# Designs tried in a protein design chat: VHH binders against q68dx3r342to642. Part 4

Target 1, 301 residues: q68dx3r342to642
Amino acid sequence: RDLCVVLLNGQHLEVKCDVESTVGAVFNAVTSFANLEELTYFGLAYMKSKEFFFLDSETRLCKIAPEGWREQPQKTSMNTFTLFLRIKFFVSHYGLLQHSLTRHQFYLQLRKDILEERLYCNEEILLQLGVLALQAEFGNYPKEQVESKPYFHVEDYIPASLIERMTALRVQVEVSEMHRLSSALWGEDAELKFLRVTQQLPEYGVLVHQVFSEKRRPEEEMALGICAKGVIVYEVKNNSRIAMLRFQWRETGKISTYQKKFTITSSVTGKKHTFVTDSAKTSKYLLDLCSAQHGFNAQMG
Below, E stands for the ipSAE of ESMFold2; O stands for the ipSAE of OpenDDE; V2 stands for 0.75 times the mean of E and O plus 0.25 times the DockQ between their complexes.

## First folded at step 1 (VHH)

Design a24 (framework vhh_8k46_1)
Fold by ESMFold2-Fast, scan of step 1:
Structure a24 (fold): chain B 301 residues (1-301), chain A 121 residues (1-121)
Amino acid sequence: as target 1 above (301 residues)
Amino acid sequence: AVQLQASGGGFVQPGGSLRLSCAASGFTFSYYDMGWFRQAPGKEREFVSAISESGGYTYYADSVKGRFTISRDNSKNTVYLQMNSLRAEDTATYYCATEDLFTGYDEYDYWGQGTQVTVSS
């Protein structure tokens, strides 16, 4: 049957599989096609309500496929079965990555996450990252740049919300000037600097999921950020996330779930923090994600 | 164990200059970006400046751009902050930090006593 896997370079890879095929079999085929060697950092995910949910290798495709997929082999039209190859575990420094292609995948993921507003940072850093991406993809400012004609599309380098705030023309002028004044790095070196800048951000490597406070009204949106260092509790206002609490794994006591509820206990204060998710499946997923991230952190440090 | 020792602070009049130093030990200094943060009484710590591991890139808070210059000497495991045209609002305790502390998780545990800068007439 046909399955579409979206790669970090934007390529849509058609994968042929059987009704009995597992997520792991597809992951092996996709990573082999992409020539990836350091597989530990990657996973396959499906997207639901703009959030990525990573799949276990043992999951059979037919259990997560859209209706009719099992009965209709070779279907690659509307209502296609789509998965995403994404980075699940983020290293603190790119120097821990042994292969250039792995570093390139990290660049592509963070570049995309900045652009799609999954990774938040201030306006100054967003413009800096856009310039680094131009250095990585175009090299030095074009010498034959005749009369301020655009040599790039601002929407490919700067997130839409910033373009709306600054205007497209102002963004184009600011980014072009910054690029003209910048010539220190090319290609891979510019990508590595992009990685280093993003790796210093508080939101780097944080996997974010919508939740609601048990004590607040359902209309008051919150989010949980789960990463190698621990759990972050966010208050969400006008699509902006404000960190309210940070739990390092060493400061994290019991994490438990019951139906739609996810509870994390501070080992420092003993206080329990309970959040409501959209489903029991989501609560269990968050618990499993916490366990996976904690295990990754223990292995790396 | 990571150790960061900030020094060079003192009393200075508005418009004056100071040079802060941060001596680092307990880690491979040349592999890490370094930064300066400051905290005025009753306020949260704020970012001032950062320098990449090679010294090739520098970053500055808007409030200090054009007045402060960050630099480093990897052979001496030291990062510097040259502060020119100092203002009363620059009065704070100044701390240096490694990139591993930029996430905010371990800042208080690893930050030393800092160095006090007082700008007053």
Scores: ipSAE 0.000, ipTM 0.128, lowest interface PAE 19.1, mean pLDDT 82

Design a25 (framework vhh_etentamig_d1)
Fold by ESMFold2-Fast, scan of step 1:
Structure a25 (fold): chain B 301 residues (1-301), chain A 121 residues (1-121)
Amino acid sequence: as target 1 above (301 residues)
Amino acid sequence: EVQLLESGGGLVQPGGSLRLSCAASGFTFSRYAMSWVRQAPGKGPEWVSGISGSGGSTYYADSVKGRFTISRDNSKNTLYLQMNSLRAEDTAVYYCAKHRYSGSWYYFDYRGQGTLVTVSS
């Protein structure tokens, strides 16, 4: 049977497997194809409601496959079995990464997260990051450029929401001017500057999942952000996230689940914060993700 | 119509050198990142190296770093892979790959027909 894995460079890799194949076997095949050396930071995830859910290496593919994949696909749903190679654990600084290819993968992930609006920042920083990506991927401003003729597609460098607010023409002009005035950063140096800028953002390396407050109206959407540093509680309004609470791991007491409920206890105040997820499976996943991130933080300090 | 045509493969002894070429047409070559991907007999494909449209950024798989050099000549619409200190495990069909978006590393949209490299005595 066929499985599609989307790589960080956007390539769709077709992987041959059977009903007994594990996530770990696919991960090994995919990371071998990408020739990744520092595997600790990476994982395979499936996407549900625009959110990524990382899979354990021991999980059998048949348990996560779309209905009918285990049998004859032509006899059932037209569902595609798609997984994603993504960064699960984010280092605080790129200097902690030993291999240039690992740093390049971090660049690709953050570049993609900015464009897909998974990582938010202000307009000024979004334009700066777009220019750094132009320097990294295209190089220096073209010497024989006609000012009104586009030499890049704005949607490849700037998120859609900003293009909508500024208009495509204004974005093209602003980014082109910033690119023209850019100094001697190019290639890998431009990618490292991009990493440095993104690594300073409050939402850098945060894995975000939708939840609802037990005490609030059902229509009030919230989110939990889980990262190497701890847990962030967001209020979601107008398709944007506002951080309401931040728990560092040292400030986090007991984390527990019961059915669709996820509860985190502050070790500082003793207060319990309970959230409702879409399923008991999601609540258990969030608990496991917290344990994994806390463990990663312990290794890095 | 995008076309990629690889050449330069052949039989070479261990420790030898080969230079692969990829002639590109049907698009503005200097605006697209390019990669080399290989597939050894009986194994899955492996990404080998990548280069930005300007040539300012180059990346290598750890298995080839220090031995292979990727380069491009935008005036000739040609991508190169200089392979030195070749080993038996470098035996594979080598493919030239074009990235989907101008200047972007995100997607490959075209691959060439490939050129066979055999490293043996």
Scores: ipSAE 0.000, ipTM 0.262, lowest interface PAE 13.4, mean pLDDT 83

Design a26 (framework vhh_7mjh_2)
Fold by ESMFold2-Fast, scan of step 1:
Order: C-alpha cells, then sequence, then structure tokens
Structure a26 (fold): chain B 301 residues (1-301), chain A 119 residues (1-119)
C-alpha cells in the first residue's frame, strides 16, 4: 500500500506498507532512509486544518488512513495518505545536537516554519533570518550582480505577510542590501547562526493549536502553545498572536480535559483556565502533548 | 509538470570514471539550484553536492576530490562527473531540484540511476 511521507528537505517519499504496519515502523523506515541518527527529536504527524498532530508510534496505519486505503489502490490522488516527518522536541541550543545532519534538519524546520508563519518574530529579525538563509544557500552576494535584476525570489526567504506590508520591491532592495553587507558566513556556519538567532526567540519550539475561550465570541480566537518549557496562551488577532499567559511546568498545577474542554490550573494563583477545542480527541491530544513535552524537559534538564 | 530524468549509470570497474546526466523539464532550469544525492544499498541518503544558478558549486567535503558537478542551461541538463570510483560508490544516484531557499531542501527528485562498481 502507498503512503507518502513529506521530509523536511521537501522530498515526497513513497513508503511501502501493509494493513498491519504501525506509525513506528514507518518512522523507522523513513528516518533510516533519511540517514538520521538522533531520532529522539523527530515524529510523524498528519496535518488537519493547517495544524500538525503527532502520531503515537504504536498506532496502526489503518486506523488513521483515508477511506478506501486498506481495500484497494486509489485511482486518483485526491485520497492520498500523507504524513509529515517533523521535529516534535526542540533543544534549547544547537550545541546539544551531536550530528551535523540533525542540526541541518533543525535549520530546515525553522526555515520553513518562519516562511509559513508558524514561528513569529519581528520584522528586523525576519529580514536578518532571510539574509542568513541567502548566505547559507547562495553564499556571498554576487559581485557581478546588476542592481535592477533580482538574483532570488523574495517569497522564498521572507513571509508573505511582510512582503505585502513592505511591498516585494522594498523587500528585494532591503534584503539584497543586507546580503551585500553581510559577513562571509556560508553553508553550515550560516545555518548555525540562523539556529542561534531562532533559538533565542520566545516562539522557538512552540507547537501551536487553535482553541477558543469557553466564553466564545466570533473575533476572540485563541491559541495554545505547547513546548518543552510549558504552555503559552495566545490571543489571535489579524493573523498575529500575542502571548497573554505563560505557564512554566513547575508553575503548572492540574491539567485536565472533559469532552471538548481543556483546563490548566496555575499552581501560583490557583486559578483555572478553560479552553474549548474542536473535539474531545483534540483536547485529549493536547493533554498528551503536554505530558510528552514535560517529560522531554525533565529528561534534558 | 516538473520532471527530472537521470541517465548514465551502469557497471564500472574500480578506479574507473563515469559521467551521469539529468534531463530537466517543466520549469525554468537556469533559475534553480540543482543537486546530486546518492543512496547505497540498505543505507540512507548522502548529499554529493550542488550547483547554483550561476554555475558555482558546493560539495560534500568527503567527496570533493572525486566528483565534479556542472550544468548546461541551454540543454536543461545537469551533470555529475565521477573519477577514481571504488566499491563504496555503488549506489543509486538521484538528481534533485533544490528549492531556491535551501541547499538541502529538495522539492522534486528523479527516479535515480544505479551505479555498480565491481570487477
Amino acid sequence: as target 1 above (301 residues)
Amino acid sequence: EVQLVESGGGLVQPGGSLRLSCAASGFTFSKYWMSWVRQAPGKGLEWIGRIYSGGSTSYNPSLKSLVTISRDNSKNTLYLQMNSLRAEDTATYYCARGRLYSSGYFDYWGQGTTVTVSS
């Protein structure tokens, strides 16, 4: 049976599996194919409503597959079974990663998350990260470059929202100028600088999921960020998220779920904060993700 | 749409040389970075090197002395010249289109061409 796994390097890997195959078996095959050795940080996820949901290694593929996958070969790609290899656990510093290929995977993930606006930061840093990516991928500014001719496409380096705010021409000029003035970092060195910059961001390593206040209003969308350090509560307005509350694990009391509700209690104030998800399955997933992230933090610290 | 077709693989004796080609179609080849990647039997992917749109190259340091990547933008063709081949170079060789924003981020791959180094 056909299963497509999208790798961080952009490759769409077709994995041969059977009805008894588990997520863990696919994960092992995919990471072996990609020559990854530091597997602790990675997981397989499916995408739903532009959000990634990581799968338990013991889950059987037939339980999550699209309708008809088990019974017969699909005649059209509309029912393609697609999973994603993604980083689930983020280290605080790249120096904790032993292999250059693992560091490269972190670079690819963060590069993509910046571009797809899954990782937020200010305009100055977005431009700096774009220049570092140009330096990593093109090397030094081309000496023979004609100023009126672009040597790169801005949408491949800068998020669409910033391009719309600044205009493509202004971004092109600004980024080209910054690249021209950049130090001679190249390849892996530029990627490590990119990692150093992103790892200092408040949004680094945060897995974000949409939620609603139990006192629901049309314009009052929220998000929960779950990471190694704890839980972040965001208010979402105009495609921007603002951190309202931060719960470090040591400051977190009870976390519980009931149907579509997810409740976190502050051990500092004793106050309960309840959020509504789209399903009981999502609420339970968020609780499980919190447990996994807390466990990861305990192992590393 | 986008297609990458490798050719030139086959059986070669140790110490020999081989040139692989990759025919590209469905996109403006001259504007994209192109890479070669290989996979030995039962092992993971190993990046060989890339060539930028302007023709400059970057190689895996462990392979730099053994390979040369070149391109012909008028023919939409990418090349990999390999010299001093050893049994450990036995692998399936893939042509990959790097996204404009990553040396290791590939959005399209060819089907691969197999190189076997043996007596």
Scores: ipSAE 0.000, ipTM 0.199, lowest interface PAE 13.7, mean pLDDT 82

Design a27 (framework vhh_gefurulimab; at its last look DockQ between E and O 0.25; V2 from the best seeds 0.00; counts 0 for: pae E 14.3 > 2)
Fold by ESMFold2-Fast, scan of step 1:
Structure a27 (fold): chain B 301 residues (1-301), chain A 119 residues (1-119)
Amino acid sequence: as target 1 above (301 residues)
Amino acid sequence: EVQLVESGGGLVKPGGSLRLSCAASGRTFSSYAAAWFRQAPGKEREFVSAINRGGSTTYADSVKGRFTISRDNAKNSLYLQMNSLRAEDTAVYYCAAKFYGSHSYYDYWGQGTLVTVSS
């Protein structure tokens, strides 16, 4: 039975497995293939409704596989079983990462999260990050550049929403000019500057999931952000997130679930905040993710 | 997306020769650095040879004088000519490439091709 794992660089790995194979076995095969040594930060996830859900290493693949995978013959035209290698735990500073390849994986994930609009920041920073990515990936501005023949595609460096707001031509001109005027940071040094900039963002390392308030109108979208530092409650408007509440782990009392409800209690005020998810499975997942993130924070701090 | 696919592996007798190929597909490959690595059963992945953007080559001491790395940028292909093969050359051979700028590491990998040197 075949499984496809998508790596942060965009490569697709075909992994051979059987009915009894675990997520952990696949994780070990994939990280070995990619030559990763600092495994603590990584996990395998499936995507549902544009959100990533991390899998426990003990989970058997047959429990999460699409319909018919267990009975799938070789070379079938059935739906592909796809997982993603993603960063699950984010360090506060790249200096805590010992290997260059691990820092590169963090760069790739943050680059992708910016482009796919999972990590938000202002226009000025988005343009700066695009220029740093050009320095990392192409080096210095090319001396023989022809104005009518761009050396890069804007959609690979700048989010679609900003391209639509500014126009593709204006983005190409602004980014090219900034690249021409930028300092001579190359390759890994430019990636480290990219990491330094992103690590200062309020939403750095935050894993975001859609929820609804039990007390508000059903059409009012909310999100929970779960990270090493705690939990963030967001109000979602016009595809943008506004932080409403922040719970550091030290300020967090009991977290509990009941059916599709997720409840977090402030240890400072004693106030309970209840959110509604799409399923009991999602609520339990959020509880488990909170426990994992809190454990990671305790381990690093 | 970018994929690297190795070919040319097989069973060969000691003293024989074999030529490995690596084809890049997806995004256009142009003038970037590439390398060959290998991994024998129960061993760590080992550097074999590299070719940089300017065409300069480097080799591991164990293969120097016996192996030759080359590429054809127009065909998006990388090659490894292996001569005077020995039993200790038995391994899965991996193609690696950098398609962006100049990094100190390789960010794209093939899934490998098996080379067995045995009588």
Scores: ipSAE 0.349, ipTM 0.724, lowest interface PAE 3.5, mean pLDDT 85
Fold by OpenDDE, look of step 2:
Structure a27 (fold): chain B 301 residues (1-301), chain A 119 residues (1-119)
Amino acid sequence: as target 1 above (301 residues)
Amino acid sequence: EVQLVESGGGLVKPGGSLRLSCAASGRTFSSYAAAWFRQAPGKEREFVSAINRGGSTTYADSVKGRFTISRDNAKNSLYLQMNSLRAEDTAVYYCAAKFYGSHSYYDYWGQGTLVTVSS
C-alpha cells in the first residue's frame, strides 16, 4: 500500500506501507528522508473539514485510512491516503530550537498558517510578513526584472482575503515598495525575523478546532484553541475569532469527555464549561491534545 | 528523481571569465526559482545569485555587475556568467533549485564545480 505525506516544503512523498504499519513508522521514514532533527516538535496529521488532526505514533494506518485504501492500486483519487507533516508543538521562541533546519520548518509552518489564514494577523503585519518572506526567498529587491512583470505572485505571500480587500494590484505595488525599502535580509535571517514577528501574535501556536455550544444554538459558532499555555474559547462570527475565555493549565482543574462532549472545569471558579464536538473521537482527540500540550509546556519549563 | 549537475568550473586568471552551467533532470527549472551559491575554503556557503519564477534576478553585492544568472527552459539549465573574476571568487559553486512552490530554502543541490582564480 501507498500513502502520500505532504511535507512543510510542499514536497509530496510516496511512502510504502502495509496494513500493519503504524503512524510512527511512517513518521520515522519521512523525517529520515527529510533529515529532520528535534522530532519532538513534529507530528503527522490527517485533514478533516479543513482541520488537522494529529495522529498517535502507535496508531495503525489501517485504522485511519480512507475507504478503499487497502485496494491497491487505487481506483480513484477519492481513495488517496494523504497525511501531513506539521509542527505539533510550538516553542515560545525560536532560540530554543537547536537546529537551523528545525527553525526553517517552523518558518514553513507559520507561512502556511498565515497564508491559509489559520493564524490571524492584521493587515499591517501581513504585509510585513510578506516582505520578510520575499527577503527570505530572494534577498533584496530585484532591480532587474524580465518583461516588466511582477517579480512575485501575491498569492504566495499574502492571504487571499487581504488580496481580495486591497486588490491584487494594490498588494503588488505596496509589497514591492516595502520590499524595495526594506533592510538587507536574506535567507535564514529573514526567516528568523519572520518567526519573531509571528511568535508575538496572539494565536501563535494555537491549534484551533470547531466546537458547538452545549445549548446547540445554531447561530453560535465556537472554537477551541489548544496550545502550550492552555485552552482558549473562541466565539466565531463573520470569519473572525474572538477570545472569550482562557484557561491556563494552572487554572484548569479538570478536562473530561463524554461521548461528543468536551468539558473543562476551572480550578479557580469551579465552573464547568461544556462544548459539543462532531464525534466522540473528536472529543477524545481534543482531550489528548490538551494532555500533550500540557506535557510539552511542562517539559519546556 | 531530481538531479542537478554543475559544469564549467576551472582555473582562470584574474580578470578572466567563466560560464557555469547547471543541468537539471527529473523536473524543470521553468516553474520555480533557482540559484547559485559558493563556498570558499574555510568559509561558509554564501549566496551568489538567484533567478526567481518570474525570471527576476538578484545578486550578492560582491558579484553585482560582474556575474549574470540566466536560465534556458528548453534545455532545463541554469547558467552563471562570471566576468572580471577575482581571487576572492575562488570557491566551489553550487547550483540550487526549488521544485515545490515558493519556499525560502532550495529543495535540491548539485555537487558543485570548482572555480579557481589565480595568477
Scores: ipSAE 0.015, ipTM 0.371, lowest interface PAE 7.8, mean pLDDT 89
Fold by ESMFold2, look of step 2:
Structure a27 (fold): chain B 301 residues (1-301), chain A 119 residues (1-119)
Amino acid sequence: as target 1 above (301 residues)
Amino acid sequence: EVQLVESGGGLVKPGGSLRLSCAASGRTFSSYAAAWFRQAPGKEREFVSAINRGGSTTYADSVKGRFTISRDNAKNSLYLQMNSLRAEDTAVYYCAAKFYGSHSYYDYWGQGTLVTVSS
């Protein structure tokens, strides 16, 4: 029995396991393969509707596997069993990470999240981050007259939405010029600067999940951002999310669920904020995620 | 998990030619973007040429028109044809790879092969 784990460097790892194998067993195999030692920040997740849902270590693989995985494999390419190695807990400063390999994993995920627009920032910062990624890979600007002939593919460094707004030619020219004028950074040095920039973003370390307003459905999309600092409530329009409310953990009294409903009670005002999820399972997941992030915050100080 | 082994380095006179090879082992090489870098004694490592999985190439200006990168995915190999060699091309040449479509820098590196242009 096989499942595929997607690593942060993009590698697809095939993991062999038994029907009774747990997520924890797979996690240990994958992190050992990747030589990761600072494991507390990582988890295995499955993807549903472009969102990642982290799994508990004790969860048996058969509970989450697609149809047919439990039986002998059939030769079809549909419903493959895929999990993702992802960062669940984000430190406030990369200096808290003791191993360079751990910092590299943070860089890989943050870069991917920027390019896939899971983590938003303004155009100036998007260009800066693209140049830093380019520096990490190429180091110094290549010599002479590169402006008329590109040395990189813009889509590997700049999100598609920005390329559409600026055009590929303009992005190529501006990124190349910024690279030419930049400090001589390469490898880890450029990655650390990338981390420094991204950790200052308002949505750094925020795990975003779709929810709906209790008052209007399904035409009004909302989102909850759950992170070490607390919970953010977003309104979503045109693939843009706008923070409407922010709750630090000390301002959060009770978090509860009932069926598909997820409720946050402010400990400051006593007001209740209720959101609708797609299932009772999702509501419970969000509660558990809040508890985990709150616990991580307490450990950080 | 990819391991890269360069070969084909050596001593060559100015104006000569040399072909470097990089054999990839482990995982299917076709999943990777690949590149050549070089490092002269006492200098920083610098980019030479890259090729994506679809065969599109890029070159540093200093080697454009003289060097040609290519790949053979069936043989899990990357090549660098170096023509019209100059003394300043003397360096250790490194093969590097990353997953195509990955948003990472090059994760895998060979040990390097020395190219000396003199005499």
Scores: ipSAE 0.000, ipTM 0.293, lowest interface PAE 14.3, mean pLDDT 83
ESMFold2 (binder alone), look of step 2: mean pLDDT 83; pTM 0.851

Design a28 (framework vhh_gocatamig_d2)
Fold by ESMFold2-Fast, scan of step 1:
Structure a28 (fold): chain B 301 residues (1-301), chain A 119 residues (1-119)
Amino acid sequence: as target 1 above (301 residues)
Amino acid sequence: EVQLVESGGGLVQPGGSLTLSCAASGFTFSHYALAWYRQAPGKKRELVAGISSGGRTVYMDSVKGRFTISRDNAKNSVYLQMNSLRAEDTAVYYCARLPYKSGSYLDYWGQGTLVTVSS
């Protein structure tokens, strides 16, 4: 049987497996193929409603596969059963990563998360990151450029929402101008600068999931951000996230679930904050993700 | 006719300061990015500092915290304030006008001004 694993470099890897294959077996095959040595930071995830859900290594593929996958061993559609190799645990600084390929994977994911608007930052930083990505991928500004021969596509470097607000022409002018003014920094050095800039963003390494408050109207969208440092509660309005509460792990008391409800207790105030998810499975997943992130933080401390 | 004229170069002791000026004419100054480059004997020309039409700045790592680029649109001038000068800062410094839009216009350079840091 076939499943597709999407790698951070954009490659779609077809993985041969059987109905008894585990997520862990696929993960080992994929990371071996990609020559990754620092496996601690990575996981396999499926995407649901634009959100990534990481899978436990002991999960059998047949438990998560689309209906009919088991009955059709010759089916090879990449959109039928797709998993993603993604970074699950984010280090505070790239200097903690031992291998250049691991740092490159972090660059690729953060670069993609910026473009797909999973990682938010202000306009100035978005333009700076776009220029750094141009330097990483193209090197120095091309000296013999002509107006009829653009050397890059703005949508490959700048998020669609910013292009819409600024206009494509203004983005092209600003980015090209900044690229021409930039130092002769390229390749891995430009990628490391990109990582250094992104590591300082408030949403760096935060895994975001949609939730609803028990006491708010269903149309008032909220999100939970789960990361190595703790949990962030967001209010979502007009496709932007505003951090309302931040819980460091030391400030986090009991976390519990009941059916579709996820409850986090502040150890500082004793107050309970209850959120509603789309399913009991999602609530349990958020609890497990919190445990995993807290455990990662303890190992790195 | 586009012209860029640098001034302010000279001999200074290590740890000293100099301010370089570039007077521009022949174009709408406020619409263009401007930069300072330098070239030491036997070395390639390198970007020292740049300032965009919108006032954003970039600096070479070895001059960050020591050099400051600024512009005065009313005077059609760009400046490089150089503090804590080192022997390795010795070079001919060039003012450059970069194209308004990518690939549309040629780069223009001044004649350069010599900065010598020596005791």
Scores: ipSAE 0.000, ipTM 0.140, lowest interface PAE 20.3, mean pLDDT 82

Design a29 (framework vhh_8k46_1)
Fold by ESMFold2-Fast, scan of step 1:
Structure a29 (fold): chain B 301 residues (1-301), chain A 120 residues (1-120)
Amino acid sequence: as target 1 above (301 residues)
Amino acid sequence: AVQLQASGGGFVQPGGSLRLSCAASGFTFSSYRMGWFRQAPGKEREFVSAISWSGGSTYYADSVKGRFTISRDNSKNTVYLQMNSLRAEDTATYYCAAHPYYSKYGFDYWGQGTQVTVSS
């Protein structure tokens, strides 16, 4: 049976497995193939409604596979059973990472999250990050560059929404000029500066999931952000997230679930905050994710 | 396993031409930036040319601009280097490399190489 795992570098790995194969077995095969040594930060996830859901190592693949994967012999299909190797636990600074390959994976994840609009920041920082990525991949501005011929594609460096607001031509001109004027950082040094910039962003390392308040109208969308520092409650308007409330782990009391409800209790005020998810499975997942992130925070600090 | 097989090298006179090919297997070729590097006897390996995953962007070392052209065929999992107006200084073993889509670091893969000798 075939399974596709998407790596952060864009590579698609075909993994051979059977009906009894576990997520952990696939994770070990994939990370071994990728030569990753610091496995603590990584997990395998499936994507549902543009959100990543991390899988437990003991989960059998047949429990999460598309309908018919277990029962039907190999099908030639353009839609495959797809998982993603992603960073689940984010360090506050890249200096905590021991291996250059681990630092490179963090760069690839944040680079991808910026382009796919999972990590938000202002226009000036988006342009700066695009230039740093261009510096990492191309090196210094080509001195003999003819202005009439572009040397890169803007969509590879700048998110689509900003290209639409500024126009492709203006982005090309702004990025090229910033690249021309930039410091002569190359390769890994440019990647490390990209990491430094992104690690200062408020949404760095935050795993975001759609929820609803039990007392809100259905059109008033919310999101929960779960990270090493705690839980963030977002109000979602016009595809933008606004942080309304932040719970550090030391400020959290009991976290519990019941059916589609996820409840977090403030240890400071004693107040309970209840959110509604799409399923009991999603509520249980958010509880488990909170436990995992809290444990990671305790281990690192 | 990732495999990169470079071929097309040989002996040519100054001013001659060669086309190098690099056949790739074991990875999603169309998602990778591909490059050519060379190493002359007694020198460190140096960059020659690179092409983006889509073929839309190319870069060349100053020493080969206007003489060499990089191209790729994603349907054949192959990258090419057309070398024109060859000089004695182009004598080297030529290697192809696969670079991650978002970076040239980390998961670099290097082929066996193919020898190019330019001499009278």
Scores: ipSAE 0.005, ipTM 0.280, lowest interface PAE 9.9, mean pLDDT 82

Design a30 (framework vhh_7b2m_4)
Fold by ESMFold2-Fast, scan of step 1:
Structure a30 (fold): chain B 301 residues (1-301), chain A 118 residues (1-118)
Amino acid sequence: as target 1 above (301 residues)
Amino acid sequence: EVQLVESGGGLVQAGGSLRLSCAASGFTFSSYHVGWYRQAPGKQRVVVASITSGGSTKYSNSVKGRFTISRDNAKNTVYLQMNSLKPEDTAVYYCAAEWRHSGYYDYWGQGTQVTVSS
């Protein structure tokens, strides 16, 4: 049977598997193909409503496959089974990664997360990161003569929301000028600078999921950010996230779920904060993700 | 969609020859450095041969004089001509494309099996 795994470089890997294959078997095949050796940081995820949900290695593929995959091993647009290789655990500094290929994977994911607006930062930093990506992918500013025709597409380097605010022409001019004035960083060095910049961002390594406050109106969307250091509670307004509360693991008391509800108790104030998810499965997933991130933090520190 | 598709692998007797092809799509192939790698069971993936965007070639010591890498930018294809094959050449052969100055390959093919019998 056919399964498509999207790699961080944008490649779609066709994986042959059977009805009894596990997520772990696919993960091993994909990471072996990609020549990855530092596997601890990676996982396989499916996408639902623009959010990634990581899968346990012991899960059988048939349990999560789309309708008809088990009965008809023919790949059609309606029966496409797609998973994503993504970073699940983020190190505080790239110097903790032993292999250059692992650092490159971190660059690719952060680059994509910035572009797809999963990782937020200010306009100045977005432009800087776009220039660093140009430097990593194209090298030095091309020779004069390209002013009459652009040498890159702004949508490949700058998020759509910033292009909309600044206009495509202004973004192209500003980014091109910044690239021309850059310090002539080379490929990997530009990627490492990109990592250094992103690793200093407040939202670096935060896995974000939509939730609703139990006590607020349904239109008042919130999000939970789960990372190595703890949990962040966001208010979502106009497609922008504003951090309202931050819980370090030491500041969390009991974390529990009941049906569609996810509850975190502050050990500092004793207050319970309850959030509503779309399903009992999502609430349990958030609890499991918190446990995994806390375990990763304990392992690293 | 970015793809590298290898072909031309198979079973051959020691002293024989094979020609591997790697067809690229979804990116500006002419701007990339391209290499052939191989991986035998239980061993690490190692470089066999590489060709820069400008056409300069490099070979591992184990294949020098026996293997020739070439590229056809008009067809978005890289070739590996393998002559005087030895049982030690038995491996899965991978095509990889590296953006300029990245220090590692950004895109990988799924591999093609080469088996050399003695």
Scores: ipSAE 0.013, ipTM 0.537, lowest interface PAE 8.4, mean pLDDT 85

